# Ledger of designs, part 22: VH-VL binders against Arf-GAP with Rho-GAP domain, ANK repeat and PH domain-containing protein 1 (ARAP1)

Target 1, 186 residues: Arf-GAP with Rho-GAP domain, ANK repeat and PH domain-containing protein 1 (ARAP1), of Homo sapiens (Human) (q96p48r954to1139)
Amino acid sequence: ASMGDTLSEQQLGDSDIPVIVYRCVDYITQCGLTSEGIYRKCGQTSKTQRLLESLRQDARSVHLKEGEQHVDDVSSALKRFLRDLPDGLFTRAQRLTWLEASEIEDEEEKVSRYRELLVRLPPVNRATVKALISHLYCVQCFSDTNQMNVHNLAIVFGPTLFQTDGQDYKAGRVVEDLINHYVVVF
Short names: E, the ipSAE of ESMFold2; O, the ipSAE of OpenDDE; V2, 0.75 times the mean of E and O plus 0.25 times the DockQ between their complexes.

## First folded at step 14 (VH-VL; framework fv_gevokizumab)

Design z1 (from y4 with light chain S32Y; at its last look DockQ between E and O 0.66; V2 from the best seeds 0.00; counts 0 for: pae E 6.4 > 2)
Fold by ESMFold2, look of step 14:
Structure z1 (fold): chain C 186 residues (1-186), chain A 120 residues (1-120), chain B 107 residues (1-107)
Amino acid sequence: as target 1 above (186 residues)
Amino acid sequence: QVQLQESGPGLVKPSQTLSLTCSFSGFSLSTYGVGVGWIRQPSGKGLEWLAHIYWDDDKYYNPSLKSRLTISKDTSKNQVSLKITSVTAADTAVYFCAHRGWYTGYFDYWGQGTLVTVSS
Amino acid sequence: DIQMTQSTSSLSASVGDRVTITCRASQSIRSYLSWYQQKPGKAVKLLIYYASSLESGVPSRFSGSGSGTDYTLTISSLQQEDFATYFCHQDYRLPYTFGQGTKLEIK
């Protein structure tokens, strides 16, 4: 555990992905892909907070078990972790550049610009973006069952990842673009 | 130092209710993430998980026995209790209680066990 | 239910031997596996958690390995105090289940 809880301060796996992110993504991949409203639903506040605290303290010691941890508590803990990052997943230095890239009209040019921006992220941030978008692509593959298509996921994760409070649709557009173009961008 | 100790009736007749108590020291059920579970072992046989309870009173039961099991705690007395209703000879076993963590799941400290025999 | 199988109920070995004890799950348990030692008249002792992590105070001659469905406990050089019964346990999915045990005996 540390104050601020930056990505670089997290326990990392072999792939430079924070263990806290891996634990949550892995659990939802195993147990939550068919759960209606996954990521849109909120978990219980007290259980979500306690889970997040345990993951922040020592994510390697936390092994989530089907039947004991509810998928909505895990999804809420992941969203809260990302929302609370001091510098944000895309970093404050690059935030505006990412949002402006979403305005590029030519799709091939936009995809190329996203690739350039990804290279400029710190290594842990880049690995985490790739892991998260790969996961969200997988979640939308089950949208007929879980009711979470690309648009629904973008509504949830745009504000979460870019840490916006206002009516700024560019953040959602970045997330939607990255999911839609996952195989080409990554 | 963490210690757990089981107590029970020794002999119970069929159809009666078996009551067990786990008394422990070195940890508290007021502590976040703490749990206590019950495991049994028929003579010369394997171990069977029965139930566990956490600091926040969440409870989990083996589905094959759930209708007969009740687990409860008394945090101020450092005790966890297990009741098994309608016992038969199949419930004859050594009964253990053990500490576990909410997220870890393994049993890191065990009692020495108490034998319960179900016999007419 | 996930069945845990320790195919050998009893092993004979001598002090100094390298011993392996195996445990197979009926489906993947994703390394949510622990190993326990049971001796007569003593409390059960946790040896290994998460398939390969050594519990504090357990001698380094004990090690665990495996993934998916197949797991092993290894004692690299058997000591007199290691003669006991060894159980594996999965905590991946309810109901949590134990192997039937492997008794390690003096040869």
Scores: ipSAE 0.079, ipTM 0.669, lowest interface PAE 6.4, mean pLDDT 88
Fold by OpenDDE, look of step 14:
Structure z1 (fold): chain C 186 residues (1-186), chain A 120 residues (1-120), chain B 107 residues (1-107)
Amino acid sequence: as target 1 above (186 residues)
Amino acid sequence: QVQLQESGPGLVKPSQTLSLTCSFSGFSLSTYGVGVGWIRQPSGKGLEWLAHIYWDDDKYYNPSLKSRLTISKDTSKNQVSLKITSVTAADTAVYFCAHRGWYTGYFDYWGQGTLVTVSS
Amino acid sequence: DIQMTQSTSSLSASVGDRVTITCRASQSIRSYLSWYQQKPGKAVKLLIYYASSLESGVPSRFSGSGSGTDYTLTISSLQQEDFATYFCHQDYRLPYTFGQGTKLEIK
């Protein structure tokens, strides 16, 4: 695989989750949930690049080892992968509808809207979103230790997932909503 | 065919620096994902990982020996070197070098080892 | 550090026997376990990686199994050339560690 490959072109696992995402999420779940500033801290550029390139080339062959791969390198690789998706995780076609959904004031209506939007995503995207949000939900459960509450994670992943420069607060709002309402949305 | 061969002084005095060289063929440390590591084995004992180095000069050391270990590579000569400072009798062992894949994470090809004895 | 323990340091067997060598990790190593064969004067040989994957060129009589903390190397029918010392190795977490070895001797 090369840079710019679509999500569906990645090596996929049994649940339609790209192996690259699974590898990173799995490793961070195992080694990084209590890491201070997880997903906010940047990894070493060279190591992050090396890991990302390797995962893109053949994610199935990459085995991350605790202590050899730093969690910040892995998290940086994951973020960069998601950021670099050609259509973004929520697709170009549906991007604005997701952002608009974040402006719904009624919480029940908003949750319903997110459910509808999830169904509209390609299967791989939907599976990936679910896996990622589930993971972030787990991460925030350790916010007392890792200092990454829902808001902080949303600040990081909003721009990443919606490929914005951080100026649009709605991107973070979507991520925040999905994490907060993970149980009822997914 | 992958081959590795260790070379060392055979005998080293206490407090001196032990220098080891691993010469290899059948692969190159210029190849992406390639690594070489050092493992030692005291007589009648198990194996102990010491250090390994990758193609991009990324280095890893056993924390228990990190302060005394220096691993380096000469890609042009197909060699990896290991230095151990301030040696003691506890450093007497057979020293192995082995090929390691960054992707795989295990040692798939080994040298025959070289015995190093630390003695006055 | 993760300690690797091979409960048997020495085992006697005869040609044709089914031999089992066990290795236990002090904590889960998630199948990042490899088995090595060591003979005097020979290079250490990789037999099994990732707990159950047979290295290329290794006879099929060798097999690995296990998960979590407990792993097993099995030789279905022992051959004369199989008398050696066998080590387990974890590459799950730094520092990487080895078992103390199991010497398989001829009965």
Scores: ipSAE 0.822, ipTM 0.911, lowest interface PAE 0.7, mean pLDDT 96
ESMFold2 (binder alone), look of step 14: mean pLDDT 91; pTM 0.921

Design z2 (from y4 with heavy chain Y103F; at its last fold request DockQ between E and O 0.72; V2 from the best seeds 0.00; counts 0 for: pae E 4.1 > 2)
Fold by ESMFold2, look of step 14:
Structure z2 (fold): chain C 186 residues (1-186), chain A 120 residues (1-120), chain B 107 residues (1-107)
Amino acid sequence: as target 1 above (186 residues)
Amino acid sequence: QVQLQESGPGLVKPSQTLSLTCSFSGFSLSTYGVGVGWIRQPSGKGLEWLAHIYWDDDKYYNPSLKSRLTISKDTSKNQVSLKITSVTAADTAVYFCAHRGWFTGYFDYWGQGTLVTVSS
Amino acid sequence: DIQMTQSTSSLSASVGDRVTITCRASQSIRSSLSWYQQKPGKAVKLLIYYASSLESGVPSRFSGSGSGTDYTLTISSLQQEDFATYFCHQDYRLPYTFGQGTKLEIK
């Protein structure tokens, strides 16, 4: 079966998140948490494209195999999927509001605002944000080995999730805040 | 209808190179996501995966044998070949080729196998 | 390497019996497990993939279950054509490995 490119058009698994996101996150959790520079390093372009094409065509049919798919190819496929979403993970309608929330100085007020903004997201988007941030929290727990602390992950995922051409300090701050406050936000 | 058939020498002398060919129909290695693998079964023993190759020429070898194995394809002839160098009696087995999909992972169609005996 | 163990190498059963064949992986394979049927003089046949999915054309009396490290193949009512050797196979991590087989014999 064919699948479209938008988040709303994706196959969903039993966990209410897109199967494509689950496959990539699950593989990196099993095989990639100790990989140096995970998410910062780019995979091979041709391997990443082949993987992403397969996942877009039928994510349910893709079962990643340790030793065949390199973790950097999988991480790059996930980042490209998220970056290429037509409306983005946080939606175009809410992008500025999310970025504005990062400017709140009072930490308790900022956390409350993020919770409010999460409720406004469509269900699939909200579930996907939670799954991704939960995963990134797990990645930074291994930062002594993989060398990817919260700041490093924010540099990568800020532009990816907010679909910018380069580093946007507010986009990175949102990601950093969500990871740092994972327990209280989610 | 998917069909695979192995072709081999039947008898090979120790230290020589064993060459096997898999000829298939009902699918093509020009098709995205298609792969063909080799599995063997020594007499009275279980199955052992040897190698597989995908449509884009990506190749994977069993580490215990990898220095002796070469897998290759001829897409226009619908053929995949396996060579095993420096054979010994331990290489006596029935050799199977089988179809697998990239990311589906299992071997859904097999040939009937060909017996290769390495005479001491 | 992931070792696949079929604890029973041979089973005797009668037509109509319910039979269960087990397979244990040395570590979790996350349901990346297939069951194969081997008969003398015939091509190996895929029965079950992803632990529990029935391959097209396989009779519904065959079923698979399990997760993690422990998996089973069940034949709910044996037929004469089911007497064969059954292998499990993991395709989770290279090198891919097979169980040693369980031969199902008629009483």
Scores: ipSAE 0.331, ipTM 0.751, lowest interface PAE 3.8, mean pLDDT 89
Fold by OpenDDE, fold request of step 17:
Structure z2 (fold): chain C 186 residues (1-186), chain A 120 residues (1-120), chain B 107 residues (1-107)
Amino acid sequence: as target 1 above (186 residues)
Amino acid sequence: QVQLQESGPGLVKPSQTLSLTCSFSGFSLSTYGVGVGWIRQPSGKGLEWLAHIYWDDDKYYNPSLKSRLTISKDTSKNQVSLKITSVTAADTAVYFCAHRGWFTGYFDYWGQGTLVTVSS
Amino acid sequence: DIQMTQSTSSLSASVGDRVTITCRASQSIRSSLSWYQQKPGKAVKLLIYYASSLESGVPSRFSGSGSGTDYTLTISSLQQEDFATYFCHQDYRLPYTFGQGTKLEIK
């Protein structure tokens, strides 16, 4: 798979999660959870590009090594991959419905709406969202060390996952809601 | 067929700089994902990783020796060089170079090694 | 650094014997373990990678197993050409490290 390929066209693991996503998330979980500014800091452009190209070429053959790959390069590669998805992680068709759901004032109603919207996603997208949000939930558990609380992660991943320029705050709210309500939504 | 061959001075005096060269065939450092590393083995002891370099000039060093090590490549000559400064008797060893894949992460092809003795 | 410790530095065996060499890491290396064979005057040879994958061209009597911190190299039926020194190697985290080696000698 390469740039321009859909999420479902990627190399998939046993749980319908793209291997490229799994490799990055797994590595960051192993050695990046306590890294200050994880996912906010940018990696080196050349290293990030090399990693992303390699993962797109054959994610199954890429073996990341602690100390050889910087966590910021890995996190940058993951964000760029998600940002570059042709249809976005939440799909173009469902994008507005997700943003609209973030405006629901009643928390129980909002959670119910997110559950409904998740069912509407393609299986690969749904599995990927679950894996990513689960990972971000884990990252924010170390916010005292890495300085990345739910809000900070939402600021980063909102524009990334909804492919916006950061002008629409609703994108961040969706991500924030999914992290905060991870246990009941998924 | 992949082949690697180490070359060195054989004998070096203390405080001098040791220069080693790895000449290889069967692969190129212009190929994406290709790397070459150095490993040494003191007499009767285990192996110690020193450094490795990739096709794009990305370099990695053993932290315990980083200040004394310099690895470089000459793609046109199919050679990788290693310099060790301020050598002591502790640097006496057989020095190996080996092919390493960036994707795989292990050393799959090795040279026969070259003995270097540090003595006054 | 991750320390790699092999069960023994030397082992005596006879042709036809089943031989087992173990390697323990000071922490989990998640199967990022390879086995090498060293003979005097010859290039070091890769036998096993990723803990249990047999390198191309290596006889099937060689096998690798293990996970976490404990790994094993097995020679099902020792041949005359198998008398050599064997090393385990971790490529999980920098700096990459090796076991002290196990010299397999003829009994």
Scores: ipSAE 0.893, ipTM 0.941, lowest interface PAE 0.5, mean pLDDT 96
ESMFold2 (binder alone), look of step 14: mean pLDDT 92; pTM 0.935
OpenDDE, look of step 14: ipSAE 0.757; ipTM 0.896
ESMFold2, fold request of step 17: ipSAE 0.320, 0.225, 0.264; ipTM 0.739, 0.703, 0.713
ESMFold2 (binder alone), fold request of step 17: mean pLDDT 92, 92, 92; pTM 0.929, 0.930, 0.930
OpenDDE, fold request of step 17: ipSAE 0.889, 0.890; ipTM 0.939, 0.938

Design z3 (from y4 with heavy chain Y103R; at its last look DockQ between E and O 0.04; V2 from the best seeds 0.00; counts 0 for: pae E 15.0 > 2, placed apart)
Fold by OpenDDE, look of step 14:
Structure z3 (fold): chain C 186 residues (1-186), chain A 120 residues (1-120), chain B 107 residues (1-107)
Amino acid sequence: as target 1 above (186 residues)
Amino acid sequence: QVQLQESGPGLVKPSQTLSLTCSFSGFSLSTYGVGVGWIRQPSGKGLEWLAHIYWDDDKYYNPSLKSRLTISKDTSKNQVSLKITSVTAADTAVYFCAHRGWRTGYFDYWGQGTLVTVSS
Amino acid sequence: DIQMTQSTSSLSASVGDRVTITCRASQSIRSSLSWYQQKPGKAVKLLIYYASSLESGVPSRFSGSGSGTDYTLTISSLQQEDFATYFCHQDYRLPYTFGQGTKLEIK
């Protein structure tokens, strides 16, 4: 049984955002926005695993402190968590529709389609996507320092969020679109 | 060379507290990323993870036994201890301690185990 | 909890045989799967980690494969010293769990 494995079964904070996601995003926002290669660089496997253990066991009790956790460990934990969601962040049912949306040439139509698809997501998923994309939008604002522009973030998070091996470029395109159009989509 | 060795009382009466000690060499629990865990195996059965502890004293327990388990470390002695309270016959097993690798999240080195029998 | 199932509790084989042992998780464990060898009176030995990575010092006749819920340990050519019990283990989610073991016996 997948008890407690789904996104909605996680400890939820304000606005239906899983605490595990909030903890990671919050820490990276505070300590990692100017870190070169943030989300691209891998953390230490053991430390990342340990962090995931803590977060999955009781995310509310986890208090990440600057200087105690390497940002790459935290970012790796977040990516792994998202990657390992049973149905993915965009759900199994809607996965292909999201990828298909990325092929829409008209930008206004594409934005409209993404809005429609967001409404179709479960509330927790929708809230999580919004929080994550908002965070990534913030990360790319520091691309001159951290070297992670929208495209680089999309390369990382496309496969992560859609649980692909990186061969499907459409996954990255979706993420890229959502970041670029964050203000109008969300 | 990493080595671990379990020690215990061999025999414990029901309702008593079982104390186990893992003595190890070839690594230190002062090293960043290092952990040590306990796993047990009843006769003819599979393995059951009990608990593990990290270099920074962070501890994790099997939820089914959490209320009865206490794991601790003595870094200076290269030892990890496990206490199990209110033991019953169901706690009869071979108890193993194992190292969690420096860059891994699994148990890569194991002791030979120590048999503990709970009996009146 | 994630249940790990080794459908074969015992397997008989001869030296030189190709042997396959399977392990299934009750849910996807995303390759967070390791294989262990247990012999009486000896320490449990790690063989494979992360589903397919061979532990240092382990003979190349051992290999691991699989993803999602289904994983396989393969011994390409069984040696006399390979007769033992083999366990799969997941460290994807707490509590960590093990398969019930597959005892490989001499035919």
Scores: ipSAE 0.019, ipTM 0.580, lowest interface PAE 6.7, mean pLDDT 92
Fold by ESMFold2, look of step 14:
Structure z3 (fold): chain C 186 residues (1-186), chain A 120 residues (1-120), chain B 107 residues (1-107)
Amino acid sequence: as target 1 above (186 residues)
Amino acid sequence: QVQLQESGPGLVKPSQTLSLTCSFSGFSLSTYGVGVGWIRQPSGKGLEWLAHIYWDDDKYYNPSLKSRLTISKDTSKNQVSLKITSVTAADTAVYFCAHRGWRTGYFDYWGQGTLVTVSS
Amino acid sequence: DIQMTQSTSSLSASVGDRVTITCRASQSIRSSLSWYQQKPGKAVKLLIYYASSLESGVPSRFSGSGSGTDYTLTISSLQQEDFATYFCHQDYRLPYTFGQGTKLEIK
């Protein structure tokens, strides 16, 4: 069975989340919340790959500066990091269980199930999910400007986090549910 | 249903350019993160990765062959092409194209392969 | 370049046997390892990705394990249809490389 993934092997910051994730989220929070189509738009692939390679090499030494890194390159690097995690953010072992939870019709039962599933994640995975969903909640708060509401973010991040080709509506539903219920779930 | 099919010349003379086409269905190179790659296998030998291309036209080449390789795509035709210049007998192999998906860099669907022989 | 070594080029076994095929990387590949099956006359098939994740439609008798530099493909009870050549492959660093293959021969 799939146990914890390479997240447990990442450089961790003071907040117990991978420095790669912290760097990207912090940069987009500072410079990208009002960018039209943030996370939906693709960055330049070669710049995105070089940035991601630098972050994988030594994330602690990477400093993202406004004007030197395009927000779409940073957002694409974060998405690619998450998509490329060997066991995935939600782990292979729990993937189908998370997707099945999205089908629970009773909203309170569904939220309770998500809380249980979060407890079962490795600590680094759980902290990373919380940080990422908190960030996406902030992004949708600017949706009038950036055009990325909860539904739009779920369409992007469902396939990214569950490592699918975009055919699985359940993956988007999980992400949408977590953003909508952030305070209660976390 | 994901399907890939290679087509190529079968026989090519040394020093010429080998051109290969991968035609596919069941996915699109307009989809975020999707890529198509080329792998070859000389007779009785192992597999060698050659190149791959992503939906956004980003390209990766095996450094040992990079000066001779060109990969390109035609998204509207669902095709990826590979050219190998200045071929020699060492380029005789079965050539496969394969899908790279939303997961990390492995090849989850392969074509059946096409044999190319380089002979004078 | 990361060299992938499958120490056994050919291996004979009987139906029902537990079979283990090994693969060693010249440096850590952090579980960025996949296993492929090549049967005579058939397309190459992905079996295992991320060292231990079973691809959809692959029988549960196949499993993968390992980390760092050392990886293993296991067939828990060999079946007649498992006669094939098995390759490991790393996708951690360019150029992506394959092991030389292990041919599984059924006695």
Scores: ipSAE 0.006, ipTM 0.459, lowest interface PAE 15.0, mean pLDDT 84
ESMFold2 (binder alone), look of step 14: mean pLDDT 91; pTM 0.931

Design z4 (from y4 with heavy chain G101S; at its last look DockQ between E and O 0.80; V2 from the best seeds 0.00; counts 0 for: pae E 5.7 > 2)
Fold by ESMFold2, look of step 14:
Structure z4 (fold): chain C 186 residues (1-186), chain A 120 residues (1-120), chain B 107 residues (1-107)
Amino acid sequence: as target 1 above (186 residues)
Amino acid sequence: QVQLQESGPGLVKPSQTLSLTCSFSGFSLSTYGVGVGWIRQPSGKGLEWLAHIYWDDDKYYNPSLKSRLTISKDTSKNQVSLKITSVTAADTAVYFCAHRSWYTGYFDYWGQGTLVTVSS
Amino acid sequence: DIQMTQSTSSLSASVGDRVTITCRASQSIRSSLSWYQQKPGKAVKLLIYYASSLESGVPSRFSGSGSGTDYTLTISSLQQEDFATYFCHQDYRLPYTFGQGTKLEIK
């Protein structure tokens, strides 16, 4: 209903993932996996804002067209949507617990803790985390071409998903860990 | 209440410039997301997309014709125009203008079409 | 460019028949497909958008289905006013393209 609406208030697709997230992820998966610097590069501010505004108004009505929308505008719209979520993707209630889990020294214990934390997320949040990390795993599979390895993606998405100013490296560690361990965590 | 009407010359000589105007009512090009496109149909044949323009003056052209096409709008007059330079007999067709939305992409309202014949 | 192929250029049918018209894209268009009806001397009309969504005011005997590269338009019980040419159109990737058309004829 309002700008920056909660995740649970979004239009949901057949996979229980917000349509705005699905639209952006799907477009970048189809058209942007080989784009150099995808997610690191900034889109044009005015075009990114126009796209985000239309997606917030009625994401189901927006159909992205290759040749009309630039992948960097779409990636910037997705990042801004996630950044602006009122409760955040990992929720305020669980945020510190996720960040503390990144400090576990034993890798097997850390992975097990991430699985536990995922189960405790609200269903829409959990589905969205899985879809997003699955997508980022695919993006890094093309890192030879797009120049975005796991570490580069973690630098971008750590602050975005945990809604920090970039001073807390634990957020990046969570994202990096989830991508690196995608197969066993999900 | 959405209406579109094409107007243009009935007959154009080879090598001349074909100028078409789409006049519309029931919507405005000042409205976010609104666009108007041009499609043509040679006699007894299929449809060919030519160009479209959006409310924010973004323009898109069919690459096979791009060097000959110019699309423009006059928002205050509710008009969109298309120019095609250096016409030949292959440009003989019925020309349609149609409404589209940047959000959806399909052409939901069409004009009746106007026949243009290119003949010496 | 994405080529849209309607393998049948004309189809003969009788009033009351169930009619299926097919359209194949040269690559996936992810259901960004619309169906249009053109009657002789008349403006083109949108029937179906997003492969299966019925446009307002279009009779319920029209339906669309398909995904990926293969799409169909179905008329469940043909009426006299349905004799026309039917075009599919993709709006997934520029340049947007139409199928060649399928003309639906009496008998």
Scores: ipSAE 0.123, ipTM 0.676, lowest interface PAE 5.7, mean pLDDT 88
Fold by OpenDDE, look of step 14:
Structure z4 (fold): chain C 186 residues (1-186), chain A 120 residues (1-120), chain B 107 residues (1-107)
Amino acid sequence: as target 1 above (186 residues)
Amino acid sequence: QVQLQESGPGLVKPSQTLSLTCSFSGFSLSTYGVGVGWIRQPSGKGLEWLAHIYWDDDKYYNPSLKSRLTISKDTSKNQVSLKITSVTAADTAVYFCAHRSWYTGYFDYWGQGTLVTVSS
Amino acid sequence: DIQMTQSTSSLSASVGDRVTITCRASQSIRSSLSWYQQKPGKAVKLLIYYASSLESGVPSRFSGSGSGTDYTLTISSLQQEDFATYFCHQDYRLPYTFGQGTKLEIK
């Protein structure tokens, strides 16, 4: 059992972002933006597990070292952390409303809806979503190098963030929309 | 109290294999997060990281020497070993072992070092 | 590899002096910098980690500062036992590297 299973129970930084998320995102930003297949490739199971367990126990005490921690291990740990959130990043209560929002045809209306939904999230969740989407927006800026465009990232993070088995395409659509409209949504 | 002590042959001939042993107390390599590393220092020169090993047998080597280095552990004996193959005069140095945490990454406890001279 | 440069290889000072030793990394190491003290016949001693955190048991006269590429070890009031060689170390990126050392000698 972990000390804190929910997002809000995690060690939080100054911006209400869980330190575990910050550690991973920060490391990948430093070391993984140009890594081919970042977030798509799986890390080594044992190393990913080791990292994730350590981060869950005490994220503040973990210092990731370039070349010692592989970016795929870190990315796998982050995905697994997000996937394993009991309430999910978008909360169980709001999950369906997010998915429904993805079906809005009018882009302006859709963006407005996402803004409304973000306000409904708990502060920690909202901060985390913003940080993650911002990071993914940055990642896709290097898609020519890392081969991870918005669509590819959405394929990965849709099921992860909405805790689906990949059958619901709307999950990916939400992530794709948030990345594409990051500037106006957040 | 954490203590580390290096042991080696003192003298090694060129092209031979140098075997070093680090014996330690005050901690165990069965403890999660614990690691032990090797650092060497040629006379009058700076320190050079060689390798380190963690509790779960995860190993890291200096790329410049990787092909010649083998690090291993014996948890039951509280020992970490380092082998360096095909030694040359350039491998003459004081060799240190040091405690390391996977969490933090710096070397917090050091042995006193053992001098190894490579000479024919 | 990240090169660590201690521009001063040797420094002479007197007891009671304020001493500053500098270390520069060839690239940013984001405060993944530690300082060590080496004396002949003694085990290397950790003084500072994460650029500015004082290791337990180390006298408060020792302090570390800096960020990015430039770091400083300061001894506010030099004591007789502080005459030694000091090394900086980066653990930001493999391979981990050390400065060349600064020998602090008695004037």
Scores: ipSAE 0.845, ipTM 0.920, lowest interface PAE 0.6, mean pLDDT 96
ESMFold2 (binder alone), look of step 14: mean pLDDT 92; pTM 0.929

